# Designs tried in a protein design chat: VH-VL binders against Cell division protein ZapC (zapC). Part 4

Target 1, 184 residues: Cell division protein ZapC (zapC), of Idiomarina loihiensis (q5qx64)
Amino acid sequence: MESESHWLWLFNTESGKLSVKLSDTDVFDTPYKPSQLVNIHFNEQMMDIEDATTFQIVSETLEAYPADKMPCAPQNAALNATAWCRFGRPQMPQSWHFQKSDISEWPLERRLCELNSGFDQGLFLILDTDDEFATCLLLSEGMQLSAIKSLRQYHVIKVTLNRLLPATVDLALSAQSNWGQQLA

## First folded at step 4 (VH-VL; framework fv_barzolvolimab)

Design t13 (from b6 with light chain S31N T53I)
Fold by ESMFold2-Fast, scan of step 4:
Structure t13 (fold): chain C 184 residues (1-184), chain A 122 residues (1-122), chain B 107 residues (1-107)
Amino acid sequence: as target 1 above (184 residues)
Amino acid sequence: QVQLVQSGAEVKKPGASVKLSCKASGYTFTEYYINWVRQAPGKGLEWIARIYPGSGSTYYNEKFKGRATLTADKSTSTAYMQLSSLRSEDTAVYFCARDTPAYWLKGYFDYWGQGTTVTVSS
Amino acid sequence: DIVMTQSPSSLSASVGDRVTITCKASQGISNYVAWYQQKPGKAPKALIYSASILQSGVPDRFTGSGSGTDFTLTISSLQPEDFADYFCQQHNSYPLTFGGGTKVEIK
C-alpha cells in the first residue's frame, strides 16, 4: 500500500475520531479524539505532500522488520503516526511511569524503542526527538503502566531519552552490533 | 531565497588551524541544522559534523572529534568550523549544508554553500 | 560505518539516453538514501531524498527507487544540463556517508 494524494482527513461521525478516507469504500479510523489534537476545525482536508512523505517513510521503515516480530500492520501504524505528526497535541513528559535506562545516547537508526513500566515492557515507534525528549507511539497491543493505568495501542507519550531501551527486534537483527554493548 | 555563503580560500602550513564561516540567509537560522562536509581533490564527500544553531548542540564524526569545533553566531546568522592540527590530507573543499529538524529527514541536505578551498602545504 | 558503493564510477551517454546509476549499502538502511548532482567547481545540488522523493524544483525525468541495500537513480531522457557527477548518501545513521560518485560524460 502506497500513500495517495487523494486521501482525505476527516472526523468519523459515528466514533468522533480522526479518520483517513482512503477511497469511497475504505475509511481508516485513528484512535485519536479531538481533545488529543491541535485545532482541527474542518469537514475534510486533503493529505498534503508532507503527510504523504511521512506515511511512506514510516511504512517502509516498519516493513523492513519481519512481520512475525511486529505487533501491528505497518500501514496501520504508519497512518496513525502520520495523523499524530500532523495533528497531535504537544505532550508533557510522562517519564515517571518508566524505569531509567543506562543508555547515554540514542542512535538515529534506532527508530523503535521499548519502555519498561515495571509492570510491562512495550514496543514503541519514535515519532520525534530533540536532545532531551522522545515522542513515542505504542505499537504493542497494550501496555500496563500501574495497577490501574494502561496505554492502548497507538497511544502517544513523551519521555526523557534516558527512559528508552533498545527494541528486542533490533537486537535480534543486529546481534553483532555495538548497540547491545551499551547495556553493559 | 535560501542562501549559504562561505568564506574565501585559505592556505595554511601543517600544524596550523583554520576557521571557516558560513553565512545563512532567506530562512530562520536557529530552526535548521548546519552540517560540514569536505571533498578532497579527486575524492568523494566526507561528513564532518553538525550544529543546531538554536541551542549550540553539536555532533561530530569520530574521525574529526577533538580537531573540529563547530560554533554559531545567532546575531549574524553565521556558522563556523575550526579545524586544528592541519595535515596535507586536510587539503579539500569544505562545504556547509542545511538540513531540517524534522526527525524522519535528518541528515538530508537541501541547500549547500559554494565551498571554501583549504590548501595545506609547506 | 555504513559503506555506500556506487556503480559505475563513470559512464558516457548521449542526449536523450536513459541513464541508470546504482548504489549499494553495506547494511540495510530502509529508504534513507539521498541523491545529489555536482557540476565542476560547484556545490552539490539536492535531487532526491528517502530513496524516491523528488526535491522541489527538480525535473521529473529524475527518478529514485530501491529499499534495504540496493538503490537506483534513473534519468529517463538525458538533457545537456545533466552531464555532471552524481552522489548517493545514506541518512539512516551517523556518521553520514556518501557513495564514491558517478561521472556522467558526453559520448
Scores: ipSAE 0.458, ipTM 0.799, lowest interface PAE 2.2, mean pLDDT 89

Design t14 (from b6 with light chain S30K N92Y)
Fold by ESMFold2-Fast, scan of step 4:
Structure t14 (fold): chain C 184 residues (1-184), chain A 122 residues (1-122), chain B 107 residues (1-107)
Amino acid sequence: as target 1 above (184 residues)
Amino acid sequence: QVQLVQSGAEVKKPGASVKLSCKASGYTFTEYYINWVRQAPGKGLEWIARIYPGSGSTYYNEKFKGRATLTADKSTSTAYMQLSSLRSEDTAVYFCARDTPAYWLKGYFDYWGQGTTVTVSS
Amino acid sequence: DIVMTQSPSSLSASVGDRVTITCKASQGIKSYVAWYQQKPGKAPKALIYSASTLQSGVPDRFTGSGSGTDFTLTISSLQPEDFADYFCQQHYSYPLTFGGGTKVEIK
């Protein structure tokens, strides 16, 4: 496959969604429409070094987890995360959908979290946090929020930090770490 | 052009408090973290704490918890660190440094202030 | 706390030399290592983050490598402006911690 430094941002002419041209024959479609994005006044734009770095870091982060525990391909999640980090419109918090946790300080090394709506518990990638809020990208194939509302895979939401639950896969790996002290 | 400009040198007596400033320009102050890092003479770097100016939320290294207090003033784009109960071991150059809320880049400092020398002596 | 052990503490080199500095973490930190350059009386300057990604404006003679516990900063052809102190830092978990530094001096 081609280096990410040669990739281009563009918009799918049929769906209108943001896409990444990886090669002459390989185009990846994100689920993100222009109304969800900012700074998108272009026909084509090269992926810069910052974009490439985001892709590499996210890919590495997700590839470190067992494949059978991940609901998505790491590269697909990484492309969508890179797209949102570059162009995503700031989200208003939607914390009311999710049950509280008593985590006072989220461990920096934990890039995955779970959120519990009472109807479903979804796995998310944390894109950023400001110690009050976390912006989270849904990795699960879907997540039910209520009797009539569901999130699609790769949907981005913002929640207060006291909604974040440890990802089950991280708890299994942390048998040899000091995870419990960070959760208190 | 991103700049962090720090206040001038301070000389304090043991037991006193000092308040240092870090004025930011060239970017949106409320969208980035400000960290404080010190360097004792001839020694390495030591992380003290961080603040997110947009919310005022802080996180402290346990070693400095209770002695360091971080604040930020959005109207002047200025971050502050107050360090109380000063000891001779607090003699150091104190730097402010910026990092992003992007989770995998958090803790990486892309821009630094020039440093403020604090001398604690009798 | 994660302890970052940097070696050597100092080295002497000539312009054009290949310089290698190493950094070892006391536990696995994936690729979350940054490198900084500091000249006497100045603030540190960002060089590299996430083990191998160059900060914008940093010359490509600087390369970072490694993952897990062992990391390396290499300067492929040392220039006069490269004589400085170099520090590694883990940005994997809090509290953030730095290596002890390496002084690169004129031979």
Scores: ipSAE 0.454, ipTM 0.799, lowest interface PAE 2.8, mean pLDDT 89

Design t3 (from b6 with light chain S30R T53Y)
Fold by ESMFold2-Fast, scan of step 4:
Structure t3 (fold): chain C 184 residues (1-184), chain A 122 residues (1-122), chain B 107 residues (1-107)
Amino acid sequence: as target 1 above (184 residues)
Amino acid sequence: QVQLVQSGAEVKKPGASVKLSCKASGYTFTEYYINWVRQAPGKGLEWIARIYPGSGSTYYNEKFKGRATLTADKSTSTAYMQLSSLRSEDTAVYFCARDTPAYWLKGYFDYWGQGTTVTVSS
Amino acid sequence: DIVMTQSPSSLSASVGDRVTITCKASQGIRSYVAWYQQKPGKAPKALIYSASYLQSGVPDRFTGSGSGTDFTLTISSLQPEDFADYFCQQHNSYPLTFGGGTKVEIK
């Protein structure tokens, strides 16, 4: 019943980046180059059930937030998240760009976080966690890390859990803090 | 494909310790969590703890903290749970179960071991 | 801890019947509920995750629905192999918690 059953992974011949063919006339380009990806030795590959499920869950998660508070279209973020979950190369931690938080443990129910570089504070979707690290996808239109370095929208980074900050949008929706050790 | 194979039944005296194993195959062992869940006879399921084999990081249900110890051996793709200071109420079938680190699917068990029966009696 | 309450604890049904099992969470868990089937002497088998997504290989007569605190598992046309225990589980927050189970018995 879902159109995702007909979607194809392919590489854009102009940009060289990973893309999703949604229909004969609609192709979505991800920002991801082959050098950032693994298991990509194909010309076209069908989106499988796991891909479709990832897309739907991420879309639903982001659609639960007010549209005027989201810096991206939920479906666009979900396509990029699905692409990274399927093909993304494992990241090495880059925690040094970000200030430490005083949160002892991250609540599992919080799928959005912010990171603060001192130059900018960006909104991220958490793609994966283990007990030491989080893999985060930038939802903001960009994020400055230093005088000479910036992240582009949908860039994926890995950080230690003690860098995660509560998302402002979660605090706006909740009258009560469901976090430990938050500052007022 | 994916398979989790657990060790055989154990009979223990109160106060003893037991160590159960769960051997994984058909996937990359270090990229998925292994959880331990028990079921007392005729009762529901109770989550004990999880381990991420890639790092060795563990997280325990407070009820089992100090008595349960999870470890994993990457070379044999085997997860272990040791439960100490056994009581009659620990008589149960113990299952290992896999979940993914994907944040929105974490805690969902897509594959389960067959279970190990542990009987604690005097 | 989040308490998951299943109802009914048991039900009797005939092949071809529509069966519904409900699960109520003590607090909001969005859509993060899973359903498992367990036959006597066997491990639980994954059926549904995130309230409504069917595990690969599970027949489409199984459907899940609900959000927030109220969730339902439906079997549209009960088959002989569906007589089993069914458990819900929240996967919203730790510790992970299960419902008490529902036994689906032959009438």
Scores: ipSAE 0.304, ipTM 0.746, lowest interface PAE 3.7, mean pLDDT 88

Design t5 (from b6 with light chain S50A Y94W)
Fold by ESMFold2-Fast, scan of step 4:
Structure t5 (fold): chain C 184 residues (1-184), chain A 122 residues (1-122), chain B 107 residues (1-107)
Amino acid sequence: as target 1 above (184 residues)
Amino acid sequence: QVQLVQSGAEVKKPGASVKLSCKASGYTFTEYYINWVRQAPGKGLEWIARIYPGSGSTYYNEKFKGRATLTADKSTSTAYMQLSSLRSEDTAVYFCARDTPAYWLKGYFDYWGQGTTVTVSS
Amino acid sequence: DIVMTQSPSSLSASVGDRVTITCKASQGISSYVAWYQQKPGKAPKALIYAASTLQSGVPDRFTGSGSGTDFTLTISSLQPEDFADYFCQQHNSWPLTFGGGTKVEIK
């Protein structure tokens, strides 16, 4: 991608959703409509250094995973994560959709998790934790929660920490790394 | 302007407890984490624990679990750390420091208090 | 715990010199590294976060680089106010850990 100094937050007049203008000819649409956002009373707002840094570090973190094991492009997920971190409306917990896990303290270095609704198991990017709750962004292309409810890709949900499951991709990478180290 | 102002120097005997304060101003106190970090004379920095004042949620370095207790008073925008069962090796300067609210920058300290010297001597 | 190893522990430099301080993590930490400056009797001051992003108000003679396990703080042209201790810090995993510090002293 090009320099973040050219990037602007704006609202796409066709979609009505929050967007990022990356260049004169390239606009990235987030799935986030104004009703899901706060502090959005602007026509255009330059992406500041904090936004650019969030995008960079999230992109780099996701790029460490094998592309064939990820349901989305790292830069797309990072743009949506940056948008939510800057403008996302605080979420109410919806833990009742998800099965409990045995994890009491979530490791800071695990930025991905899975949630199991009983209908589907989705891969999420953790946007925030406060030792009681986690705010999670869906990376999977979709996730069924019930017979009548589904989450779309990049939907943000808040759950209690006892709903977080280790991401399969993290477990696979850790096993491969440990095996290689033992052989060396 | 963001400021964290800490309480004055303390001299304690081994076995005593000390309670340090960190008063925040210039931002919404309940929306940022406060961390505690110490520095023994001539030594490096050591992270002790963090608190989220909005909820009172705490997380402790295992080394200090059971001895350190973090609290926060929303009405005065003041964070506290109590350290019990003091030993001579607890002699250090104790700093409070603010986390940014962004998860991806969690644990980065953008503003620090001036420090409180704690001397444990017999 | 992730161990952060700084090199050198001390160095002597003159105004105008290029100063380089390195920091090595005992395991991969991506770009979750910060750098702090500490003057005698003072609290640490934030310099750099996310390995390479300059904290607002910090002069552009300070630069950070690196990712994974190897990180560098560079001062391109040392000024009198830059004589201080410098610390790296990882914020990739709990507990948060710091390097041992590098003292930058006047020659």
Scores: ipSAE 0.591, ipTM 0.824, lowest interface PAE 2.0, mean pLDDT 89

Design t8 (from b6 with heavy chain S57R, light chain T53Y)
Fold by ESMFold2-Fast, scan of step 4:
Structure t8 (fold): chain C 184 residues (1-184), chain A 122 residues (1-122), chain B 107 residues (1-107)
Amino acid sequence: as target 1 above (184 residues)
Amino acid sequence: QVQLVQSGAEVKKPGASVKLSCKASGYTFTEYYINWVRQAPGKGLEWIARIYPGSGRTYYNEKFKGRATLTADKSTSTAYMQLSSLRSEDTAVYFCARDTPAYWLKGYFDYWGQGTTVTVSS
Amino acid sequence: DIVMTQSPSSLSASVGDRVTITCKASQGISSYVAWYQQKPGKAPKALIYSASYLQSGVPDRFTGSGSGTDFTLTISSLQPEDFADYFCQQHNSYPLTFGGGTKVEIK
């Protein structure tokens, strides 16, 4: 099988977006334009050990959820997450779009969260946190933030930790993950 | 090459405070967490606290909250831990260790300092 | 707090032996277990994270496995430099907690 360590980062000459060459016949396009990215002064760059590890752990994490409860394919989300972790430009917080939560501490074991804009509640993958903020990748097919603004699938935003809500999918599995008891 | 270099051994009396340092090199100091872990003689490892140098935000093990204080100096790429109200039970080797902000790798320590021995005796 | 229980506390082995160390979590922690090696007077050295992934530069004779509550570190063919203490650690939730350690000593 094709090894993640042989995959290449490159830019699609037609779309201008960051892509991953998985094989001679298979190229995955991310939604990320150069203006959203940093450290991209290359024509081709091999996926390193950290990239391969990120992809594999995220894929395995999302594959543990029932497919009918996930709005995206685990491998696609994992490729986009890996791309953002490697090259994503630092985000300014956009917390003003989202309702505050009453959660005092976010459990590290919860890799998914939801954010509520008042117009929509979207499912996100947590990419990282600096103890004050969370960087979140939208897994839902879209999310309305206001009457005139929406996020597209795989868009990345940064919010304060007090905006994070428990993911509905984790609450549905509370017996296995003890999620409801940890937050209640 | 990533290195974490810690300050030298300390001998303190009960009730005193100690301030340990951990100087980072070979990576961008503000983009990785620094954790503090101790090991008492003949015992296992115990996690004390973490700091994110880029923001200065800290998170403490409840057992050390109020006694441990973590800070970081971005200009010198140095993290500090001050431990106050020392007791004989605080006699240990204290390590600093790096981990990543990446959520799935968080709490895993890829590089460690050499350790600082702190002895608390009357 | 999640309690990590390591066994055995010590073992004696010869070069070339297969060595197995186990670690049991008091609660389900998925695959979020790390393993460290520590030699006398030295800092711990990273070996494995997320149960089965090798730290860069670690020889492939080190293998991690397990999920949920039961985890194993295996050294397929023990080398002279492998005589050390080994610690497991959960990196699933705070506070981070470690096993009690396993001393691997020469027979």
Scores: ipSAE 0.128, ipTM 0.683, lowest interface PAE 4.7, mean pLDDT 87

Design t9 (from b6 with heavy chain E31S, light chain Y94W)
Fold by ESMFold2-Fast, scan of step 4:
Structure t9 (fold): chain C 184 residues (1-184), chain A 122 residues (1-122), chain B 107 residues (1-107)
Amino acid sequence: as target 1 above (184 residues)
Amino acid sequence: QVQLVQSGAEVKKPGASVKLSCKASGYTFTSYYINWVRQAPGKGLEWIARIYPGSGSTYYNEKFKGRATLTADKSTSTAYMQLSSLRSEDTAVYFCARDTPAYWLKGYFDYWGQGTTVTVSS
Amino acid sequence: DIVMTQSPSSLSASVGDRVTITCKASQGISSYVAWYQQKPGKAPKALIYSASTLQSGVPDRFTGSGSGTDFTLTISSLQPEDFADYFCQQHNSWPLTFGGGTKVEIK
């Protein structure tokens, strides 16, 4: 049995970015600057039960995929997702960068999606959806959006639901073509 | 605090329609989903449909598509479910319940209405 | 649709007893499972989400565990207010589905 409740949020003294102290000798750095975050008026703050739960469920979700098919380690993505879910500032939509999809009803069990900028097609973890928008965390090592703009791994963006494309990894793993039938 | 208050009991004849209400208070009505769930006497819970009040967008369980119609009135923070072509098998307690946009919590109901009993008999 | 098979359908217990209820999903649902308590004539009350996380205000004698297809709700020391029906629910895929319920009644 492992406990995430002893982990604590803090800010890296060199970079100024949000970090997670996992042990006395092990600190995980997120790419998130204070300007991208809210509710950060602390020097150190314990990871609470909701944080631990987010970490566990995201880790478990990503661990279901073969390691050789994923662009990142599950625990690293899960720590970044947990950080964003706890402290991430609401995003303005950036839908204009991305191809529209034909999917009218996104399946709840599909936690991963892809977005196509025309320059790259990136793999994302869905963090949040309402009726109109999805908040997505980039799992790919990087993604070019235009001739002059690129996203770094773990960057979070918001898009309209009609930009979500099926993740190639979900299609490849299906022994039955259930996901493929929904694209018809 | 957060509260969902439902309309009173209904008695209907087979073939009739019924419209139930669910009035929300204590939170921003347009920022959360409202779901409808029923429970027949002595039986389990069955999910019917959901609505996002901010847009009026709906999603239905295939078993109820064509018979259930969900609407919401933003000015009164009230969600409605109309169920048509009633049969005796529709006799049940109908609940409204709230869930959030957070993807890993979607479909988890943190607050429920008290329920409305619908009896369909001839 | 994902079928949730809950067992037992009923059990008789005394105050202080350890009560265990199980729930099996017809396919893998990770940890997307919730548990609800329902008292006679009342709405269900949220107990647990994400298989093991207690809803705020729920006593720590309630424990959820499991992942994938097999889930368990445990009440470590049953109290008088715990006599109720209990339901599991998957929220991994649409449509949402519930277990058949377990009635915990006084011996």
Scores: ipSAE 0.686, ipTM 0.853, lowest interface PAE 1.4, mean pLDDT 90

